# VH-VL binders against Large ribosomal subunit protein bL20c (rpl20): the designs that were tried, part 26

Target 1, 123 residues: Large ribosomal subunit protein bL20c (rpl20), of Euglena gracilis (p07133)
Amino acid sequence: TRIKNNGISKKKRKRKISKMKGWVGGHSKLFRTGNQQLMKARHYAFYDRKKKKNLNKTLWITRINGGLKYYLTINEKYNIFVSFLRKTKTYVNKKLLSEINVRDSKSFSHLSKPIMKSTGINL
Key: E = the ipSAE of ESMFold2; O = the ipSAE of OpenDDE; V2 = 0.75 times the mean of E and O plus 0.25 times the DockQ between their complexes.

## First folded at step 12 (VH-VL; framework fv_temelimab)

Design e4 (from d4 with heavy chain S101D W102Y A106W, light chain D49K E52S Q54E; at its last look DockQ between E and O 0.02; V2 from the best seeds 0.00; counts 0 for: pae E 18.4 > 2, placed apart)
Fold by OpenDDE, look of step 12:
Structure e4 (fold): chain C 123 residues (1-123), chain A 120 residues (1-120), chain B 106 residues (1-106)
Amino acid sequence: as target 1 above (123 residues)
Amino acid sequence: QVQLVQSGAEVKKPGSSVKVSCKASGYTFTSYEMHWVRQAPGQGLEWIGAIDPSTGDTAYNQKFKGRATITADKSTSTAYMELSSLRSEDTAVYYCAREGDYYDYWFDPWGQGTLVTVSS
Amino acid sequence: QIQLTQSPSSLSASVGDRVTITCSASSSIYYMYWYQQKPGKAPKAWIYKASSLESGVPSRFSGSGSGTDYTLTISSLQPEDFATYYCQQYDSYPYTFGGGTKVEIK
C-alpha cells in the first residue's frame, strides 16, 4: 500500500534524478551517487557564477582603464572616472562603458574627455 | 602633412569687426577641435575659444563677453574666428590650433598667425 | 579659472648652463603642457603631460611635477634653446597659459 509520504518522497527523488540526465553510468541512474554529484554541481555552479561576475567586472574595469590611459596619467583612473560620472549623474554600467570603449573609442573619448575639462564655460 | 593656413594681416578701426580664417589640410577636418589663441605684442598667450567642426559646438572664454564668434565650414575645411567691437587691446597675433588628436588635449599644429591691428 | 604663474619671467644663461623654469597653478591640475616659442613664430608643443617630450625635442629637456607645481629643466643649454617657454593647463576651461619665461643669452 502506497502511503502519502512515500509518494512525496518518490516524487522528490524523481525530480532530482531528472536533473542528472547526461551523467555517466550510475551518476545518472542511482539516486545516492547522483545526488552527491548534484550537490557538488550546485555548489560549483553557485561559486562559479560569483567568480564569473567578478572576472567580468575586472575585465570591464581593465577595458575602461585602457581607454582612460589616453586621458589620465595618474593612478586610480577608474575611480576618478566613476567619481566624475556620479557627479554628472551619468549612470552607465561598467559593461556598457567597456563595450563603448572597445567598439567605439571615439564615443568613449567624448564621454571621458570632460573629466579633464570643466564645462563651466559657454558651450 | 597636417597644416593650418590663416588669412592675412588685418588693420581695423575701433568698434569694427574682424574675421580671421584658418584653412585646414592634411587631416579629417571634422575629427578634431579647432581652437583660437591670441598673443598681444610682447605678451603671453590667451585662449579665446574652440569649435567642434563635426557638431558645431563651441566654447568661449567668458573674458570676451560674447564678442567672439567661432564658426566652421566643413565643405572648405575652414574655421573662422570673428571678433566684434574691437578695441586697441585686441591688437594681437591670432592663432588657430588643432587640438592634437581625439586622445590628446594639446595644440598641434598651429597656424602661422594673423596679426590684427586695431588703431584709430 | 586656473591661474598659472611662471618663474622666472626671464633669465639669462650661457651655453652649457642648467636652466630650471617653474610653473605654479592656483589649484591642483593633472595635465600640464609646455610650449616653446621663438620670435615671430607660433608656439611649438614641447612637453606634454608634464614629463613626456614631443617628438624631435632633445633629451636635454625634461619635465616634472604634480598637483600645483611643475618644472621644465634644460640640463645643458644649447644655442637653439634660447626662446620663450609657456606652460599651459588643460584641466578646465578656460584653458590658461603661464606668463612665459624668456630664456636669453648671457
Scores: ipSAE 0.012, ipTM 0.604, lowest interface PAE 10.1, mean pLDDT 88
Fold by ESMFold2, look of step 12:
Structure e4 (fold): chain C 123 residues (1-123), chain A 120 residues (1-120), chain B 106 residues (1-106)
Amino acid sequence: as target 1 above (123 residues)
Amino acid sequence: QVQLVQSGAEVKKPGSSVKVSCKASGYTFTSYEMHWVRQAPGQGLEWIGAIDPSTGDTAYNQKFKGRATITADKSTSTAYMELSSLRSEDTAVYYCAREGDYYDYWFDPWGQGTLVTVSS
Amino acid sequence: QIQLTQSPSSLSASVGDRVTITCSASSSIYYMYWYQQKPGKAPKAWIYKASSLESGVPSRFSGSGSGTDYTLTISSLQPEDFATYYCQQYDSYPYTFGGGTKVEIK
């Protein structure tokens, strides 16, 4: 279900599914929240030692907009970001977060975006 | 219509391996993750692991680390779960279950289950 | 790993009774999910996102809760409701289930 749409189309699909829930039988089509997606991706890395190398590349290197300016913005808001993790029930210790940030700033940005979307806060 | 059909029951001896198959039909196999869950007789449900059929990426419950191997064959729309070094405690019904992509994230449908009995 | 403590493990009730099943998580989760399982059958999706009923689930079922404490309630138990109910979390791997609540006829 290869959809190439960007943000507006995703919101429209979420609204459509919500309206139809009372009428359509079976197979719920709810949108997965950013927090849940982030947790699933994180847990892949912790639970598959054989696949960890490839998962780390995919998880930490993603098709996101990013540059040195974007990376600096993330690092400047570190304390706020950690507060968001606590509020969204995301378990990530400070040492692990720091190691990801040092090793691959693009993967750090990928990890953080679902949390920001889930809370309604823009990067 | 959407169906997951699993391979038949198996009886195994301790120390051997078992490979359970799960054939999917009625949907695009590569668009949904496949998960494996087991249930020992008279007991609750236990998650084993998952595969993304489109990439081959897997995740495992640490309890089964090193013993469970989950694979998928896109050409036959079939997922497999192999459990090695079997012991009596592995006697259970093994289910495959589909998890949705970024729109759905709970298990629906489930396969009919495959009873694996490990006894000497 | 997030542990789910489901209570009671079993209960006996008569047709028409109000039945309450609880599920407590060891840490806050975003959503709780519920499955119904009858003997010899695979689990069936029942209540998603804590409170939303799956298609075909009777309105006598309801779900509530947030954070760590969640409840499934049957307002007036019917003969077809005798089954085992499981809660489940999707917040973190490994995905975990409650121990189940077997609802039996008295």
Scores: ipSAE 0.000, ipTM 0.509, lowest interface PAE 18.4, mean pLDDT 70
ESMFold2 (binder alone), look of step 12: mean pLDDT 91; pTM 0.922

Design e5 (from c1 with light chain D49K E52S Q54E S92D; at its last look DockQ between E and O 0.02; V2 from the best seeds 0.00; counts 0 for: pae O 14.5 > 2, placed apart)
Fold by ESMFold2, look of step 12:
Structure e5 (fold): chain C 123 residues (1-123), chain A 119 residues (1-119), chain B 106 residues (1-106)
Amino acid sequence: as target 1 above (123 residues)
Amino acid sequence: QVQLVQSGAEVKKPGSSVKVSCKASGYTFTSYEMHWVRQAPGQGLEWIGAIDPSTGDTAYNQKFKGRATITADKSTSTAYMELSSLRSEDTAVYYCAREGLYDYWFDPWGQGTLVTVSS
Amino acid sequence: QIQLTQSPSSLSASVGDRVTITCSASSSIYYMYWYQQKPGKAPKAWIYKASSLESGVPSRFSGSGSGTDYTLTISSLQPEDFATYYCQQYDDYPYTFGGGTKVEIK
């Protein structure tokens, strides 16, 4: 599959190959893979509700990473993006960002690019 | 500024209940989970449970299941933790702590509420 | 539940010493988090995502590790660094903390 650059960590790519599958073909594939992992969560009424909450938070991080790479012209990872947001004291709800990316990819790019430029990252 | 302000110290008898409040300001209360953590004197930190104020969904440490009740009032931006059937080992400082920005940790923390259980 | 084993439980050190604190998880986690706590105060967010310093944390602090094994290091201990440090995982309920490492003056 096609990737945008050669700077991605090979170690993390080997361990997270399913997360990288969506970067070339589109962000929807990455989020579907995350949803499939969620479906394998344990099935108990009380326990499952709390366990699915944790898996959903992991999915939010994956969605943000997918959206960032797909709609920005830079090779940025979630941890770099969030670090710059904290350093600039820019507060954006990460659940909201992941939901916007799923439902309106153009709006996610519009919100993300000014934040990345304000932190000195070249777009 | 984001701030969590807790209710004052309490002295309780064994077998009674305590309800600690945590008033949030400086952010959208319903956008972040509120967590409760306690620390017995000279001891480490112990997670009690959490609430998602937007849905009312809660999660509890099994150790406290059946004794702890976490609630939230969206109209006052206030979370509550009630602990029933108090024992002397429940003497601790009780903290509220918000789900952290982008990091899935706890930031900020309230100032703490000392609950003393003595006869 | 994911258990965190933090070591040592306490240590005595002099100003200027290099100090290393370890935290081991019972299963692999995505990131370890660290808090500093001084007596009578709430914990403060200190190191996030294993190695990133929170705003206002001095550069003499560093964090490292992945999988199950994580460290917090103070390269040259200062008087304001005497405190208790806690590691914390956020991967699964119940969220758990290490037992703490109390750093005291020698």
Scores: ipSAE 0.000, ipTM 0.534, lowest interface PAE 13.3, mean pLDDT 71
Fold by OpenDDE, look of step 12:
Structure e5 (fold): chain C 123 residues (1-123), chain A 119 residues (1-119), chain B 106 residues (1-106)
Amino acid sequence: as target 1 above (123 residues)
Amino acid sequence: QVQLVQSGAEVKKPGSSVKVSCKASGYTFTSYEMHWVRQAPGQGLEWIGAIDPSTGDTAYNQKFKGRATITADKSTSTAYMELSSLRSEDTAVYYCAREGLYDYWFDPWGQGTLVTVSS
Amino acid sequence: QIQLTQSPSSLSASVGDRVTITCSASSSIYYMYWYQQKPGKAPKAWIYKASSLESGVPSRFSGSGSGTDYTLTISSLQPEDFATYYCQQYDDYPYTFGGGTKVEIK
């Protein structure tokens, strides 16, 4: 009914308006304007999280490759490395691998040396 | 509309492998991570892993110790989850789930695929 | 990994009852989600960011908490609310779920 729907609608509106607090002018006061901004904000927040993940991933791969350069002279060092890890059932995420290389290159070398043996590179 | 359609129920013997598919439609397949979650009968939810279809990058729950392999085919907008060395404990409904928008995490979910491991 | 412990694992309640479900994390988390699951169905996103209701979720539901302790509350249980509720964190891999809380009819 109209009363029931009106109540629900008002509650929904209120919930959204509460998320608009701190915004300037009509964006904090006008539902339509604010809602548009809210939708945009949610959109960007979602994609920005993905971007951040991608940036971190790229960084980690770069760091891993930086470590691998001492052991592998061929291209696609990371792919070879990952393939090796899979074959040896060594499952370590990119972040951790990156951190190992940065913080403890010696330990990283223990992971990387077997790759050399496997590929026959730099033996 | 956004929809995830999974392959049908599977009955497998211990030690064998199962590969479950999840066909995505209604959205850009490569723009969202696809996650896999399983649920044993009467039990809770367990995250298996995920894949970024755009890059092929994967993340896994180490509990599976490499038994799980998640792949994605961009050409068919289909994600796959393969579980090897099946055990009776792997009997569960397996779900694929898209990483959602900012307001929620997993949405939508596939209908689930029952995998039964029995001798 | 971050462990989530839900309490209780199950509860019986009557229509109109106030129901409270807790989820405790082994370490401080920032993002907490709640899912509702009915038998034979996939989970549905229910509460996001600890306290925000998903679209379509009745206002009798509420979420609260921060850090390691989170709570889902149903102010007045309705017939359609009988289900299993799961908390979930996505702060770190592996993603983890609580053990679930089955809300059954008394």
Scores: ipSAE 0.000, ipTM 0.540, lowest interface PAE 14.5, mean pLDDT 87
ESMFold2 (binder alone), look of step 12: mean pLDDT 91; pTM 0.924

Design e6 (from d4 with light chain E52S Q54E; at its last look DockQ between E and O 0.31; V2 from the best seeds 0.00; counts 0 for: pae E 8.4 > 2)
Fold by OpenDDE, look of step 12:
Structure e6 (fold): chain C 123 residues (1-123), chain A 120 residues (1-120), chain B 106 residues (1-106)
Amino acid sequence: as target 1 above (123 residues)
Amino acid sequence: QVQLVQSGAEVKKPGSSVKVSCKASGYTFTSYEMHWVRQAPGQGLEWIGAIDPSTGDTAYNQKFKGRATITADKSTSTAYMELSSLRSEDTAVYYCAREGSWYDYAFDPWGQGTLVTVSS
Amino acid sequence: QIQLTQSPSSLSASVGDRVTITCSASSSIYYMYWYQQKPGKAPKAWIYDASSLESGVPSRFSGSGSGTDYTLTISSLQPEDFATYYCQQYDSYPYTFGGGTKVEIK
């Protein structure tokens, strides 16, 4: 006996429709129309998260480099700085480093100077 | 230890489908995106797509025109890549790779690879 | 999509040689990775952020570049360096790889 999945299908549709709340007109009420938009939205959301991630990364690196340049050398030495952090198992992400530089430049200087000096490349 | 273990080699006929699995361990599965990359024999690397296991959101290379389906099972920490309508050109080693974190976003680690052979 | 062109596709060198591999992008990018791959093995992350070495990578390796042009250099080639190297961009989807450069023994 072919079990008609009417109940399960309805529940699935209801769950998807609930995610369409706030959309205009048929996009919030009609399953087919709304589902198409939902698929597109999820697609864009995924890509946009990547874009945002990259944008933030660029910003943080810029801030870190700015600090390194200001306190230590004329040239950017971010790659050396990060390499040293890894070697010393000092796991600080870009965001945190950037925030330290922005909010407390003195602390950033105290943190970065010994690191850069140890490389023999700067100062 | 962070590790990705893929399913074994597959031999498929043209027109059929293949589903490759990637079991993740040693890290929080939902905290990292899982990517799929393939490499034809003697050729370069090609990005297939990716999934965010936490949300289920996916991205695909349009080159595959909807033939690729990437899924993730949070309960088993396993990612899947299914490729349908297989062609001889799909013969390749398929890799899963975790997107990196912290200092960079390089793919690390990689699975050991799964050879998929499509032949008549 | 962003196309990456590596040059050369293959090269023969001897131990101790200086080796330079280039990767040119069809458009300006900010994020470049390099991978090393040995036969029968998965690629390994090698250089990140264009110029930073991954953990365990020897100092004889270096990376440089910006915009559309990137370079991987081996100052003195060692026996364990014979492999295929790939550049990769992750600025935008789809992620793309260079065609690879196979470094072979002369």
Scores: ipSAE 0.020, ipTM 0.623, lowest interface PAE 5.3, mean pLDDT 87
Fold by ESMFold2, look of step 12:
Structure e6 (fold): chain C 123 residues (1-123), chain A 120 residues (1-120), chain B 106 residues (1-106)
Amino acid sequence: as target 1 above (123 residues)
Amino acid sequence: QVQLVQSGAEVKKPGSSVKVSCKASGYTFTSYEMHWVRQAPGQGLEWIGAIDPSTGDTAYNQKFKGRATITADKSTSTAYMELSSLRSEDTAVYYCAREGSWYDYAFDPWGQGTLVTVSS
Amino acid sequence: QIQLTQSPSSLSASVGDRVTITCSASSSIYYMYWYQQKPGKAPKAWIYDASSLESGVPSRFSGSGSGTDYTLTISSLQPEDFATYYCQQYDSYPYTFGGGTKVEIK
């Protein structure tokens, strides 16, 4: 089935590339760069684990900043959001938070706004 | 309260080994990496290595590879660092330190330190 | 291995002075941490991600920098700031620390 999966993966890649042909400029380059970074992090050896952790942190920070700006109407950076989390003493897994943003934007907003409000900062 | 409590001071002869313990409390031991750092008297900080208690995976400063062994016991929430073939220049305070999680990876907290003295 | 060079190695300053400590990396890094160590005590996390203060750190402390050059600044030195400060890079193993800057109050 690995052989079958490899064939399926190649077909999926062709289909994705074909759908993106209508785009102009570096849009596909930006997508490829992000995907390449994620693949590198997944395959790093243990002694390179620090590189994977740093790459994942950068990716998660970008997703959290996007969520803060897009869904919460907050033009504040990741560090400001983390400061709110520390003030509330709320334990929140940033990997989970960033994946919730990607998969369920309403849940991201629902989770993030009460955390920030509990610090006495109005949204 | 999150705490790391280390074993007591040790005096060792050159060529022997030492095993320093670090007991964690007040947090989920397997959720955070444990790191070991030493400080020779009047000197700066030197990273020895780390362990992920959930997997047992380790990483070492190449300076100590082959001499340092870092382990963890999940059942007692205790990390260990063993240094073999001791020399007088290994005289130092040895710290365990918890690497923080996702938003702040800085070492917090640190253990109180264990003085290891290597002399005849 | 990334070497960190702290400067100065020690300094003496009066209460109220502005103090600046530098940390220079041998190659570009993204994550710089600072620790405060009082005599006879373990280091304490002080500044993370170059500029973010740990909980309980007074606002007179600030951090800045990127690439190879980083600074820790105390805007108005207080008696309780007597300590040694260490920078540390988080980018790659082995983690390395600067040589430390001992801050003495005159």
Scores: ipSAE 0.012, ipTM 0.596, lowest interface PAE 8.4, mean pLDDT 74
ESMFold2 (binder alone), look of step 12: mean pLDDT 93; pTM 0.944

Design e7 (from d4 with light chain Y30S D49Y E52S Q54E; at its last look DockQ between E and O 0.02; V2 from the best seeds 0.00; counts 0 for: pae E 15.2 > 2, placed apart)
Fold by OpenDDE, look of step 12:
Structure e7 (fold): chain C 123 residues (1-123), chain A 120 residues (1-120), chain B 106 residues (1-106)
Amino acid sequence: as target 1 above (123 residues)
Amino acid sequence: QVQLVQSGAEVKKPGSSVKVSCKASGYTFTSYEMHWVRQAPGQGLEWIGAIDPSTGDTAYNQKFKGRATITADKSTSTAYMELSSLRSEDTAVYYCAREGSWYDYAFDPWGQGTLVTVSS
Amino acid sequence: QIQLTQSPSSLSASVGDRVTITCSASSSISYMYWYQQKPGKAPKAWIYYASSLESGVPSRFSGSGSGTDYTLTISSLQPEDFATYYCQQYDSYPYTFGGGTKVEIK
């Protein structure tokens, strides 16, 4: 006897249709059309989450560089700064660094100042 | 207003020690490094060393071979520079200077200077 | 240590003259300051980051340079400009100053 799968199929269909609520016209009513849009929406949602992360990263780097500009040169020195942090085993993420610069420039100054000074005789 | 006021002139014998003070006012003492620079009569400027009053960390010019000791008292917002085993060549005006932060690191302001004369 | 050589050590000029002072470093540096000092007074910060004027410094002053060679220029010398000028590097310890350039009245 063939096992019926129509019940499971219907449930799956209903679940998808529920995600289509609010869409215009056939996109909310027709399974095939709506499902295509749903797939696209999921793809874009995934992509946009990644994009958002990249945008934030760029923003944080820009903010950090903005602060570093006053302590080093007019050129971008983020790579040097990161290298210094690694060397000193200072593990601070980009978000936190950018926030420090924005909220407390003095703290950022103290953090970045050592980059300007090579290791001297007694420092 | 930001101001650095140094102790008065000193006359010392060779081999003795001198301790110059620099009292800071008008800003948060622990937020800025304090540097010491000297200038022999008719000569240029020479960096002696510096201190971070917040941590007590110091840096020195090796030329002084450990003769210079820089300290800071947070309670009185005063920095000190002690130079031992004085020689005639140590005769100079000694300046304390605050190192700027954030936008620039120039020495600003300077103390009025302290003349230290080493003579027999 | 990084040595800074200023040229000339002294110069005589008249009011209105263009004056140029040079500072040469023994090695490439990125951070140069200039100070102005008048007799019996402490030095004053004058130019930072090689070309930026400190607050209150007249626009007739300018700074330029990179690497090992830096210059301070006064486009039109004024009476209040007669002083000794020092360059300073803070790339590495120990901080070092140039020998100074005394600008005297002709």
Scores: ipSAE 0.014, ipTM 0.591, lowest interface PAE 8.3, mean pLDDT 88
Fold by ESMFold2, look of step 12:
Structure e7 (fold): chain C 123 residues (1-123), chain A 120 residues (1-120), chain B 106 residues (1-106)
Amino acid sequence: as target 1 above (123 residues)
Amino acid sequence: QVQLVQSGAEVKKPGSSVKVSCKASGYTFTSYEMHWVRQAPGQGLEWIGAIDPSTGDTAYNQKFKGRATITADKSTSTAYMELSSLRSEDTAVYYCAREGSWYDYAFDPWGQGTLVTVSS
Amino acid sequence: QIQLTQSPSSLSASVGDRVTITCSASSSISYMYWYQQKPGKAPKAWIYYASSLESGVPSRFSGSGSGTDYTLTISSLQPEDFATYYCQQYDSYPYTFGGGTKVEIK
């Protein structure tokens, strides 16, 4: 019962509900490691151009995967997902974001259907 | 390596109190909730309560309200669970367990357990 | 409180057997988790979100279910699988566990 639970139970229930219905607290935690790797990429200015290019591409893929996982858990708020990607972009350009927008809709459908069926969650 | 190390076994008389410690290492202590679960000999698992170390906020199973007190010391990365007015049915192994992040809420890891025996 | 009823409470099986453990919730839930516990040890996270295996869990384990009815299945028992398995709900406080299912060698 909500009335009998202490402060953490209310916060925890709200945290679980916000995960299922929208933006979850801890806005930058998921991408913290990705941002550190972007800073390392800048520090490699004098390294082989091919190695730096591959590292930057890996960082973009890591950030996209993190964003896609977050997007898949926030079924109703696509605009928040796109805004989050835009706010975290340091190496992601408009062309890549446009391709993700198209592929995200199709990839989201293919990935989300089995998850929703297996969990029984209406997200 | 993420680890939870608990204090040693205790033998207590009815009516007394026990305070079990759980020292965390290998992760940012204030970023994860700490939970307490007990298991009576030969029995299943029972959730006692939890603390958010960053805010100090706590939650308790109503069965233990008034008797259980969960605290955390950020400077030592240690959580504590104190159970007062002990009874013989409080004899159990007491575990601390870290709750995972928002995308994975499973308890992982668990402490090694602390046996608390309450007998005359 | 959400009550979880596991069945059976214990079972005896041979290496190679297919084993199915059930967990029924008193009301619909979304967060069903499974733990494995060996004697004298703390429980280990085993299956999360009803069907996703934790790291290092063998593929012979599977989980399924939704709403109130959930299962854990071992397709072919191995010697290391003899343990007690618990289901748990994370939907609301107090968090509750099933009574456990002890899997023993025949």
Scores: ipSAE 0.000, ipTM 0.515, lowest interface PAE 15.2, mean pLDDT 70
ESMFold2 (binder alone), look of step 12: mean pLDDT 93; pTM 0.941

